# Ledger of designs, part 5: VHH binders against p30636

Target 1, 243 residues: p30636
Amino acid sequence: MSKKLKPFEILEDSCASVCIWLNGEPTAISNRAENLWNKAKYRVATDGAVNEILKRKSFVEWPHIICGDFDSINKQIDTKNAKVVHLPDQDYTDLSKSVQWCLEQKTLTSWEFENIVVLGGLNGRFDHTMSTLSSLIRFVDSQTPVIVLDSRNLVLAVPTGDSNLDVNLEMTTKMCGIIPIVQKETIVSSIGLKYEMENLALEFGKLISTSNEVTTSQVFLKSSSSLIFSIELENWVYKLDSL

## First folded at step 1 (VHH)

Design c7 (framework vhh_podentamig1)
Fold by ESMFold2-Fast, scan of step 1:
Structure c7 (fold): chain B 243 residues (1-243), chain A 119 residues (1-119)
Amino acid sequence: as target 1 above (243 residues)
Amino acid sequence: EVQLVESGGGLVQPGRSLTLSCAASGFTFDDYAYGWYRQAPGKQRELVAAIYSGSTLYADSVKGRFTISRDNAKNSIYLQMNSLRPEDTALYYCARDWEYLDYGYFDYWGQGTQVTVSS
């Protein structure tokens, strides 16, 4: 019955991933993010991200795919054999369009991958950050998990119902949040958190779970609505620095 | 129900021309971008040309040879292909690039039309 969520596989496995480099603040892109990008089976850059990739070209591989509207591509961006995908502008984010396109490749072509890792998307303009969270909720029931790595944080959506979340404790500060962002009654029960929830109603303006703490490598979450889970990574994990 | 129907493919000799057509129905045509993709045997599906609100994009391999256009009154997209080469041999797909459902974006594809360039 329970959905199995394994967001730390992107840091542990050599399994096939799609990596999406989202246009955002450059400081959100850590050494770990560059490592994940370089190891990705499919590298997808959004419009505007190409400029940052060019600045990092001595450290990062070129994208396989460049997603953009016609205006961005018409700026004469060097594609270097990357496939150009038109994603026309609407009142949705580049992230939503890019994720949907990648899922279509998995369904309609020979693309094989287990997850989608998004680099950035939780910094810069605040409205863009909210759009990133909206996109995570949009794809929460996808069989292919979507995980955001932004600076020191891993962020994912948790679906309605029962979920078992695998956490690599050694890679985290254990500080986590359970955030009710949908406009529906969100009643949560948990096993494996320092501040356990038992049929607890979470709601903006009343009670939300921030600065909670993971205590076990498997966290059980039962929720009446989809929600956002965030967890902070240890410094050495996202910087790839020795202590 | 979104529907895209391609036509105009066939066998042509190198250096000749073909015009592909795509007829769209079941939605408000003017609100969307359109593209032509192609897939050659053993290769991934690849964007050839795209059009949105009069702006156009072309793959480097077809720049100067192919022209994409749209006719909003007829709900149709066209790909004029000049100076065809054997490398242009592929199944050509018309695509609408837009979200359809509340859950993410979905490109709608026609069945494709085969273009074979061979003597």
Scores: ipSAE 0.000, ipTM 0.113, lowest interface PAE 19.3, mean pLDDT 80

Design c8 (framework vhh_podentamig1)
Fold by ESMFold2-Fast, scan of step 1:
Structure c8 (fold): chain B 243 residues (1-243), chain A 119 residues (1-119)
Amino acid sequence: as target 1 above (243 residues)
Amino acid sequence: EVQLVESGGGLVQPGRSLTLSCAASGFTFDDYAYGWYRQAPGKQRELVAAIYSGSTLYADSVKGRFTISRDNAKNSIYLQMNSLRPEDTALYYCAAEFDYYWSGEYDYWGQGTQVTVSS
């Protein structure tokens, strides 16, 4: 059976979300991202993000959780109002470790949430951007959706097989990308895009789908491998200037 | 005051089962990671099992035989010990740390409960 993907739910109505604030360029964190963070049921900051949160202290709530290996955090920072979780594994990124820890809290403790919203992760160092995409692929089959909001971009992984993606057409410029980032040929069919695909092989070095356009509020995707879907938000959505 | 109290130890025949319990008081139970250690006569204390965040860890000598679990509503940690062997004879300790992922070392210890496996 087709998977239902509803990434715009994080923007449309009140749902219980985990927000993970990643270390990165300050411009990645829009007014909408600050709003989602403040309303999140659980606020998780990576250790490198704490300094940026301190700079925004008058506008944003303090994290519930601060996690990481702490090589980059100022160790003199008062964390009294947040639980500190040391994630020492060097084989995984701060994002990947934070997502895994949150999913474990949902499964084995009393945490209840519908999705994980990652704030930032697609800006700054290029290797960090690629690592964020790798983390999305790692968790693509999670029952709990993981969605990245970085500046104007909403980005998620799409699993192997059939998916129906709900798009709020009023909230997007409709510009989208379908990106084959796994190490093998990704064969895609679509319904609801301006440049439709029919058993089309996508692969770095051959063909990739960038600057495509959503034409319907429900997009069907069939893929032989997991892939990344990205879509651009209207400026009023991420700036919160006309709600 | 922080207190960990172990119970459930005793004398048991090889091949049988025991369940150890650890009752925690004096702190916020849900904020802590927990482990079971044991110390046999003439040996150093060793980690048997741990439960932290959403993960469990077992010593190779007990994998498949022992299961660690927690009950947040009862502020209790359990060690289910199946297929007990004479080499499992030891004093078993419950341990707790506020941030297990921070140091990997436990800050609070119980007094221990004796498990003796003999035929």
Scores: ipSAE 0.000, ipTM 0.085, lowest interface PAE 20.5, mean pLDDT 82

Design c9 (framework vhh_7yz9_2)
Fold by ESMFold2-Fast, scan of step 1:
Structure c9 (fold): chain B 243 residues (1-243), chain A 119 residues (1-119)
Amino acid sequence: as target 1 above (243 residues)
Amino acid sequence: QWQLVESGGGLVQAGGSLRLSCTASGFTFSSYEMGWYRQTAGNEREWVAFIDSGGSTTYADSVKGRFTISRDNAKNTVYLQMNSLKPEDTAVYYCAADYEYWDTGLDYWGQGTPVTVSS
């Protein structure tokens, strides 16, 4: 029983997605990311992202949900056309809290969606990048996949055990990484990569798989613990939307 | 409550100057693109000038070089400095926080301030 991972479905027009727009580097939000946001069934913005959405008002739709701790509640953000969700201070990031809230809507309300796409979170502050990866690991066993699209990268967590990863070879440069992020022994075997792994121990300070390359549209990964898979997207995926 | 209050309109002779002000309340002013529009009787409102949250400006061709839009985020105010006024600039001038995804449309417009330019 291998788990099927289909991260490229978020870049294909047929799936219902939640998009979460994180407060981060404006350059992380490409024209492709704007297109995904506009087509999303549910648009969720963190409170800090609202100012960037306002700057892009001619190109992007308003969020359905604005969420956050609202430390700056006195800034009087106009929320007439969005539901405001106060996510009080907890031991979790805005991303983790937003993902958890969306998953709860799927269970507790009539929300129907197939995946969660996170826009931003990999460029800018390094501590924020590590926090984003931590959130991906937190939700790795969710039946609803969580995928980060940022600048040049599509990034997801791969669960412990056997996985088959569907890759759209036309949308990627094929350059990929397999990164042991958890504080556990990470032994990996692969099929479908240029630099194949066979029961290979991955560990920060010893060996990590960077600058690898997908060779097939289906990649098999077997891992003793959860890990991060990253793959670089083709430049044309970020081209201007000719409106 | 969302509110925009315009002031500074009046009667002026051709070649003269006026400065319009618009004070905003009930929203995060610094996050919004602000604009000035004008309307003559029987016609729809036409755009005059825009200023984004970063201070970048755009002008209609009819007012380029004569009008200057500016903002003061500390005062929640946007300004329109009108120089070398012409009779065809006669209109009611409206301040707007322009946003495409709003329930009520014109609820984000001010009440208008009349400007009359005599020949």
Scores: ipSAE 0.000, ipTM 0.087, lowest interface PAE 21.6, mean pLDDT 79

Design d1 (framework vhh_8k46_1)
Fold by ESMFold2-Fast, scan of step 1:
Parts: C-alpha cells; sequence; structure tokens
Structure d1 (fold): chain B 243 residues (1-243), chain A 123 residues (1-123)
C-alpha cells in the first residue's frame, strides 16, 4: 500500500541517522546542518569535504569515516582516527558511492540507522546538483530513506505508487515543489496541497509543480514514476530583519 | 516545536533597571549558547550579550559592558539579561536566540530565534 515518508524525523531528533558531508560550497552548511552532523550516529565525509570540516573544528565533530578515490592530492589528508574508505569507481559520484557503502554496512556489519542525511549537493557546480538528484532517484526504493538538506531546502525522492509524506509544518515555510526529473511523463495525484493535482501530467519542458504549498501535516502523493519533492525550511534569522 | 519566549520588557526611566527572561523549549537547552540581540526603529539589529551552554563564558557588546549581566538557569531552561543603568539609547526590541555549541555569538547565524520584548527608556 502507501509508503510512509517521514523526512522531518531528521530534524526532530527522534532517530539514528547517517550524515554524509559532501564537498561543496561552504554556505550550504548552515548551523542546523552542523547540529545534524554532530548528533549523527555515523558521520561520513567525502575526502574533498575534510578541509571544510577542519575549518569548522571548533564547533563540528570529526567524521567517523572519510571516503573517496584518494588521488595523490587527497593522500595527505590528516584523518585523526577516522576510518579511511577507498571508493575508486569513476562511473559513480562520491554521493552515490557513499550512500551505497553505508547501505552495505547496514546489511554486512552491525551498523544500525534509520535514514541517511546528505549535507550539501544542491549548491556550487550545476552538473553536480543534477547528479545529486540522480542519486536520490537511484536510491528511491531503498528501505533506508536518503534526504538532502542545504541551508534552505529539504529534498527527497518520492517512489512510484502511493506515498504519505509527513510534514512538520512548524519547520517549513510550506512552499514546495513536485518535480518530474525522470525521462518520461509522470502522472500525479495529490491530497494536502494548495494547488491539488488530479491525474495531472508533469513533464520537464511542459508542466512542473513549483511554488506549491503544503496545507496539511500529511500529504498524499500518487505517482506513475519516481519524482523529486522539495520543501523550503523556515528561516527564523530572516524573520527578525522584517521589523 | 522549538520555542523561545522573551518577556520582562516595559517602560523605565533613565538610570532604572529591568530583567529580561527567555524561556526555551523543544531542544536540549544546556547544549546551546544563548544570545541577546536588540533592534531600535530605523537601525540594524545588533549583538548585546551571549552565554555559553555551561554558563562558564559570557560576552558583552562594548556599549553594555559593566551595565548588563547575562545568566542562565539550565534547570529552568531560561536565560536572563539583567539591565542596570539604562539609557535612552537602550530603547529597542530585545530578542533571544539559541546556537548549538555556539562559538560565533556576534553574528545573525543563530539556529533559533524568539519573539521580541520591547524596552523603552524615557523620561
Amino acid sequence: as target 1 above (243 residues)
Amino acid sequence: AVQLQASGGGFVQPGGSLRLSCAASGFTFSSYAMGWFRQAPGKEREFVSAISGSGGSTYYADSVKGRFTISRDNSKNTVYLQMNSLRAEDTATYYCAAKYRGSRWYDSSYDYWGQGTQVTVSS
């Protein structure tokens, strides 16, 4: 029946998470993201992210795992008791390889976690942003959800079929998007959005749902293929500047 | 949900005193540095004071040093700002803010912000 999606559990401190820190723009890593990183049961940094973690060493915890292809440049990284994991496959991104490795730890070792939170991946090089969305689609059917968080956005893939999405209305501006990124027409029906969809055809180059709005704490989505759901997080810092 | 409720503002004459309180809920209070900021009409928001999660370190803007004292009671999830020798220039809306393990208490990169409490110093 319906798959239950609970992306806001990562912000509610109710479950054990893997947190993956991607190499990207420093502005993608907010104080909220630092808090999620510090509270994570397993902290995984890509090798390119280690220098940014070092710059933030006074307020962020060290990674448990550092992973990457470890070319000549990265071999000089000081790992400070982190386990170094060599991921040499050039056909996949650092995010895709890191997610796959973590899922393998869950099945092959004693790692226990309920979700994977990805910090960054939506800023910087545009081709890397598209690759991040591709990785979300790759793992959409995983029993362990993968959620991307930057300074303003929470982004996840929604699988084919029926899904019920739990939204913490207090943590969001309610502004959301339903984006068909697979290479075919996607037929969507919804309950719980301001601009409801009823067997509506979404397709890149035709109709996509942007600037929609969540109206209930539970959103139903029925989709003929996988899609991306994005929602804007509240920014309490900006509310004071409105005086 | 996370909430920060500031209170204790009001009208006071120059040279008077006020004690502001900020009641916090929805997070592990002792893990957060707490800050006070203020904004007067037509001016930018400015830093006033901050206190570390343990209470072991306090910081003050030069304009309030010697007059204001920040403190916290982690058993009550509350931070306080004792304001003495108040001046007309202290008139502003005062905001409390929380920052996880905060090391930069002088900028607006705080994680959680409360609703303000108005302080008016006038004869």
Scores: ipSAE 0.000, ipTM 0.117, lowest interface PAE 21.0, mean pLDDT 82

Design d10 (framework vhh_8cml_1)
Fold by ESMFold2-Fast, scan of step 1:
Structure d10 (fold): chain B 243 residues (1-243), chain A 122 residues (1-122)
Amino acid sequence: as target 1 above (243 residues)
Amino acid sequence: EVQLVESGGGLVQPGGSLRLSCAASGFTFSNYAMGWFRQAPGQEREFVALISSSGGRTDYSDSAKGRFTISRDNAKNTVYLQMNSLKPEDTGVYFCAAKLRYSSGWYTYDYWGQGTQVTVSS
């Protein structure tokens, strides 16, 4: 049975999304990310992200939820009307805890949403970037997709087995990567890439698929283990002469 | 296919009012910020007004502030521009435009309408 992955629904469809604004470098948050945040059904900020949201207050809506252990936020900062959620577990990152909390709201309360969009987490401290990828793998089998978006990249985990990935070609440069980050044998076959894989073993220190290219709007991936798919987003700056 | 169709333009005397409408089809309207631009004869296209995808934020050119109001109805896939206290300088072709980015830069819009003529003269 093939799993259908539709990461570009976060940019195209009227699907209800949770947006998580992750603490990181400000340059990760584009105008596109601000628009996604503003239209989100639920806006969740990690405590370290609140200062950046305050700097953007003329352009971005306030979070519905502020979560974390509050080590990085001054208690004097007015949280306005946001619900403050204390997530004290030190064994997990703010991102991983925030995703888990949102999934619990879907199960335990009346929260209704189709996906979780994480804004940022792919730049700044490199160990934090690796932790973001680890969190994607943690939630790869979730019924609710988790997708990471920054100013340049859209990144998601692909589960073990067969997947069909919908790509909006007009929103991408088509440059992509298939990255074997789990510590298991990762054998991949693909259809819809310029550099096709056929039962190809991917492993750090040997072969990884970088600078590949999507050739069609439907990409088939078969994998013996979960992996990371990364695709570069198109620059939305257009110089229009006519309609 | 994507279409933006403007209507409501016409001839009006100085001090008069017009309401422009832009009907959108072929894309998820509620995901897009909507803008109004105008182009006078022999001049470059200029920004008039912008509204966010939710309608929660608006922005206006200095010439439009206090006279024009942008609004939208996501259930009807329509954006509006209410123009009051019209001046001869407001004469031009008015275009609606759609974008994912909330900004006033005209070159950053994804989709454009064909325009509707507004003429302010005696």
Scores: ipSAE 0.000, ipTM 0.114, lowest interface PAE 19.6, mean pLDDT 82

Design d11 (framework vhh_lunsekimig_d3)
Fold by ESMFold2-Fast, scan of step 1:
Structure d11 (fold): chain B 243 residues (1-243), chain A 120 residues (1-120)
Amino acid sequence: as target 1 above (243 residues)
Amino acid sequence: EVQLVESGGGVVQPGGSLRLSCAASGFTFSSYYLYWYRQAAGIERELIASITSGGSTNYVDSVKGRFTISRDNSENTMYLQMNSLRAEDTGLYYCARHYKSGSYRYMDVWGQGTLVTVSS
């Protein structure tokens, strides 16, 4: 059965989203990302992101939730009216714990949302970037999609089996990558890419699909394992205003 | 010898139909993705339709709903049924098989092309 993936709905006003603001390189947060944050039904900041939000206070709304392990360095953060959620587990990253907590709110409380948009997490410390991709894979089978957005890229995990990916071609340069991040056999077939794959084995250290190109607004992917799909956004998508 | 041979091109009036054939030899036809490209005067070759080894099809927007790609693995032949032909469909039509190299496919086998002319 083919899953329908519609990651570009996060850039439309039709969906209720959770936005998670990660502590990372400030240039990863664009004017579009600030707009998405402000429109989010639920705004979740990691404790390390609070100072960056404060620096942007003239442009961005305050978080509804501030989550983290609250070690001795960040115990004095100004939480204002945000709910503080203590996530002490040392086995998982702040992003992974925050996503899990938000998904639990769907079953434990009256939280209603259709997707989770992660702002940042693809630059800064390299180990944190790898953890972001790991978190996407962890939640790939969630009924609630998790999508990472930075100033240039939209990134999501694609599940094992058949998927139809809806791409808004006008919002992209069409340049894309299909990346085998899991430690098991990843055999991929595609329809709708310039460099089509036909039962092609992808593996770090051998073959990965980079600088591929979307040719249609509906891309079919069949994979023996979950993988990462990355697509480059047009410059205007991450800018609200131009000089 | 690996070979692709196109046939079925010709002159047709606007609104007419043509069926192109691509006969393959020298390889396990059923195992390959196959493609139709066209080249109009002064324009680079454009991929217009593809068919997977399993029979799944894909088309560029300009031919969707008018062209149908199909394959007959028992006859080692691929087809392009072209309906509601327009002057803009005029060109040389090539069938192709890609050579797989890493995550990319390179064109390794082309047919000689068959000319389709749509004119009044």
Scores: ipSAE 0.000, ipTM 0.097, lowest interface PAE 23.1, mean pLDDT 81

Design d2 (framework vhh_8cml_1)
Fold by ESMFold2-Fast, scan of step 1:
Structure d2 (fold): chain B 243 residues (1-243), chain A 121 residues (1-121)
Amino acid sequence: as target 1 above (243 residues)
Amino acid sequence: EVQLVESGGGLVQPGGSLRLSCAASGRTFSSYAMGWFRQAPGQEREFVALISWSGGSTDYSDSAKGRFTISRDNAKNTVYLQMNSLKPEDTGVYFCAARTSRYYGKSYDYWGQGTQVTVSS
C-alpha cells in the first residue's frame, strides 16, 4: 500500500531519465546538473533555456526537444536537428506543459523512461519558483516521478497516504524540509528523521518542518495531504574518487 | 562518445621536463573524469594521474607524486600532464583516458592512441 519514492534513481545509470532544462538562470545550473543533462536518455529544453545551452555548448549536449509557445513570428531559433514542440496553452506554466508532453510520449511514441529530472526552477523570479512547486504537486500521483534539482537542492512532491522515501545518505548533508504547501489540512507522521513527527499538523503561519535531518536511508512519511520534501545535496557529490 | 588525441611526447634527457596534452573532440568533455596511464616496454599499463570532471580532485601514482601535475581546461576541451624531473623509468607510451564519474552511474572508458615519451641520455 505504501508508495515507494526513489528520487536518487535520477543519479543511477540503470534508470532512463527525461531531463528538462527549464530556464537560463546560470547560478541554478551547476556542473552536477550539466552531467545529468548529458547522461539523460531524452533532453528537453524550454525555449527560454536555449540561449543558455548555446553558451555552454562546449560542455553540454544539444536538446532532443525544444518546447515553448514560440508566439513571436520574428523569433528564430537554430534548432540544430532538435524537434520543436509548440505548447501554446497559457493556462499552464512551461514546466507543467513540458512534463505533460513527456508523459504523453510514453503512449504516443516509443519513449521509455522511469523519471523526469527538472533542472532549475528554484531561482530567479519568485512567482516562477512557486509555480515550480505547484507543478510538482500537480504530478504528485504520476507513476513517473518528477524531481527538481539545482546546485544545492533535490525537491519532490510526496503524495497523500503512506510513502517510503529512499535516500542516498552519502550524497546529502541530511538536512531536509517537509513543507505543507497545499491549502488543506496536512497531518504528518514520520520514521527516520531526527525530529520525528507524530500526527503533527503542519501549516503555514503555525508549524512547518525546516532544518530537519534524515537519520536513515529509508524515511517513512504518512500525510493527510500531498506535500513538498526537500533535501540538501553535498557539495562534493558527483566527483570521481581516487582509483 | 568522445575522441581523444594526445600530443607533446618526445625525447628528453634525465632531469628534463615535458608537457603532454590530450585534446577531446566529439561529445562533452566536461562530463568525464580524465586520466593518464603509461606503458613501458615489456610492462603492463599502469596508472599515472587522474583529475575529476570538475577539476576539484586529483590523484597520482606514488612514482608521479611531487613530479607530475595533472590539470584541465574545460573551455578548450583539453587535459594536461606536466612532467618534471623526468627519469629513465618514466619512458613509455602515455595514454589519455576519459571515464564517467561513478556518481553518475557506470564507468565507461575512452582511450587515445598514445604518445611516446623517451627519457634517455
Scores: ipSAE 0.000, ipTM 0.167, lowest interface PAE 13.4, mean pLDDT 81

Design d3 (framework vhh_8cml_1)
Fold by ESMFold2-Fast, scan of step 1:
Structure d3 (fold): chain B 243 residues (1-243), chain A 124 residues (1-124)
Amino acid sequence: as target 1 above (243 residues)
Amino acid sequence: EVQLVESGGGLVQPGGSLRLSCAASGRTFSSYAMGWFRQAPGQEREFVALISWSGGSTDYSDSAKGRFTISRDNAKNTVYLQMNSLKPEDTGVYFCAAGTYRSKRYTPSEYDYWGQGTQVTVSS
């Protein structure tokens, strides 16, 4: 069966989202990201993100949840009625643990949401960027989609097998990438891209699909392994500039 | 990535039939779209038939439609061309070709790997 992937629904009004605000480079958080955060049904901040949220307090809502390992004894956290969730496992990143905790709330506490939007995670320290991509791959088969919005970039994992990806062509420059980050043979076929693939082996050091272009509002992808899809948003979409 | 060897050619009378086979060696044969081309003496290679990597899609030249059938067996790494109602005009060297891109594969330049060819002669 082909999976239906609808990452642009987070930019279209009417779906219930969890937003996770990651600790990272402040420029990763666009005006659109602030808008999504404010509209989110559940706002989750990692403990390192709280100071940036405080700097933006005139424009952004307070988190419902603050999560992290809180391993620094000198770290001052102003919770302002947010629920503090201690996630002490050192084997996983704050992002990975936060996503897992949110999925558990859907099952255990009757939280209702359709997707998880991660704000930031692709800007700043490069090793943290790789960790963000690893977390996307970890949750690729989740029934609840996990989507990263970092500045102009909309990024998600695509599962093994057949997928149909819905793209809002008006909201994107159409520039996209299909990136084989797992350490397995990644053979890809596509329909709806300018540079189509048919049983093309993608591999770091040989061929990867960068600066490709979406040509249709539905893109078909068939892959032998999970991979990362990245697409660039139009300036007016992520900036929300009034002029 | 793949090597191709054609077989099954020969001499046949008009109205007869031949089955050409293309055996592939190397990895990932099932990942390639396959085509058959032919070349008569003094002429350029022309498209005959194609089959997608899964076998779910085929296409034929106007001269081949209704007479030829392309098929593949990915478990045996083999592509076939069943040729019925053969005409003298079908005489030529038949080449098997493999391609890795999804672009329309109707011209020789669109294929990456080629066999050596097998001679088909249709005469009385």
Scores: ipSAE 0.000, ipTM 0.106, lowest interface PAE 20.3, mean pLDDT 83

Design d4 (framework vhh_lunsekimig_d3)
Fold by ESMFold2-Fast, scan of step 1:
Structure d4 (fold): chain B 243 residues (1-243), chain A 120 residues (1-120)
Amino acid sequence: as target 1 above (243 residues)
Amino acid sequence: EVQLVESGGGVVQPGGSLRLSCAASGFTFSSYYLYWYRQAAGIERELIASITSGGSTNYVDSVKGRFTISRDNSENTMYLQMNSLRAEDTGLYYCARGYKRWYSGYFDYWGQGTLVTVSS
């Protein structure tokens, strides 16, 4: 069964998205991310992210939802324009809880959206970065795709089996990685990469695919296990003369 | 070499008007989204206005109805017409170029900006 993966649709006007703004390093949130947030059908901030959103009030719309256990938010923040959702469970990360809550809104209420875009989560504390990748793997088989975007990277989980990945070549440097993150051997075949794989076993401590390159707008991946696909977004400040 | 050079700032009394200019060189001006930003004392960095390659405009709520962004592709210049100026409009104004597509991407800030002081 071949699954269609269209992560770059989050950057297109016709796509109804939930954006989740994570507590993290402010430099992870680019002007591209601010634009995505402002155009999102539903804006969800984790409690620790509200202070950063307040600092950016001239650039970004207020969240529709503020969720979490409220350890990180300023007591002076006016929440009148946002619904506060208490997610006090300490066994799960703010990202995992927020994604799960949004998926529940799609089934239990009238929320309609095509994907979830997570802003940040790939820098700052390293253990938090690993937890972000774990959350992507947790939701890899969700009917609703979960995509992580920061100032430099677009990251998603790819499920076991066959996938066709649509890449918008204008929006990327084409530099990519195929990372075996699950606790078992991951055997991968690809079509559309500079360094093609043919039943290649990927494993931490042995071979992993880093600094690969997308050669076409359609990439085929077959994998024996779920994995992480990471692609570098175009940083136009290095190519001002060509844009 | 890409350059954006701001001009037109000055000292003005409350209720006055100023027209800022952003002169561009080194790229295909008509293809880019363009922005005016303000850095005001005691206020967070603020996007004031934007204009797309197609001419569509957007404004932050604090300047709607008072400021008008425009572009002249034949002169490679973007403008900000500022009317009914208030003390809170005091600050450094600088222009930025965004990615050609509507989602804007990253910005560059060129030049030192132009200072606007609203004081009687």
Scores: ipSAE 0.000, ipTM 0.144, lowest interface PAE 17.0, mean pLDDT 81

Design d5 (framework vhh_lunsekimig_d3)
Fold by ESMFold2-Fast, scan of step 1:
Structure d5 (fold): chain B 243 residues (1-243), chain A 120 residues (1-120)
Amino acid sequence: as target 1 above (243 residues)
Amino acid sequence: EVQLVESGGGVVQPGGSLRLSCAASGFTFSSYYLYWYRQAAGIERELIASITSGGSTNYVDSVKGRFTISRDNSENTMYLQMNSLRAEDTGLYYCATSRYKTGRYHFDYWGQGTLVTVSS
């Protein structure tokens, strides 16, 4: 059965989202990201992100949840009515633990949402960037999509098998990558890319697909393993003349 | 503190007029794009009017010729003049600002809304 992937739904008015604000480079959080955060049904900040949120307090809403092991939080900072969630497990990153906790709220509480948008996580410390990709792969088969967004990139995991990926072309530069980060041979076929793949083996140390280009609003991907899809976002938001 | 405050809403008869105001404080909006959104019962919030920093305006078809958006940068205030009001114009009216052109949730600031009811 072909899976339908709609990562650009996070930018739609009709979707209820969880936004997770990661500790990272401030430049990763664009005005677009701030607006996604403000409209989110549930706002979750990692403890290290609280100082950046405070610096932006005139423009962004306060988190509903602050989570983490609290090594990074300044003791002088009031949580300002946010629920504090202690996630002490040292085997997982703040992102992985936060995603897991949010998914558990769907089953254990009355939380209702269609997707999880992660703000940041693709710049700063390189080991943290790799961990972000690992977390995407961990949750690739979740019924609730996990999408990472920063000022330049939209990144998601694509599951094993057949997928149809909806791309909003006007929100992108169309430049994309198909990255085989799972540690086994990943055989890919595509429809809707400038440099099409037909049963092409992708593997670190051999071939990976970078600087590819989306040519249609629906991209078909067949893969023998889960992989990462990355696409570059346009730096303009929406057109007033499209009213 | 950065704030947008709408005023001027109320109850009017069909064919009447209202002037909505949106006053900004805590920032200078002369370089910003300015917007009026409307949310009617049972429908999603929709962009009805916009004005650029240079004064260029745009409207949805349903309000063209009846509504006029304007800005006064010296008073840090934007306006929506509404003429020939119809029952379909009933709704909660929001002002919003952005440094970027937008039709969806890419706003730097939102107001709290002002209610307009057109009834006989």
Scores: ipSAE 0.000, ipTM 0.122, lowest interface PAE 17.2, mean pLDDT 81

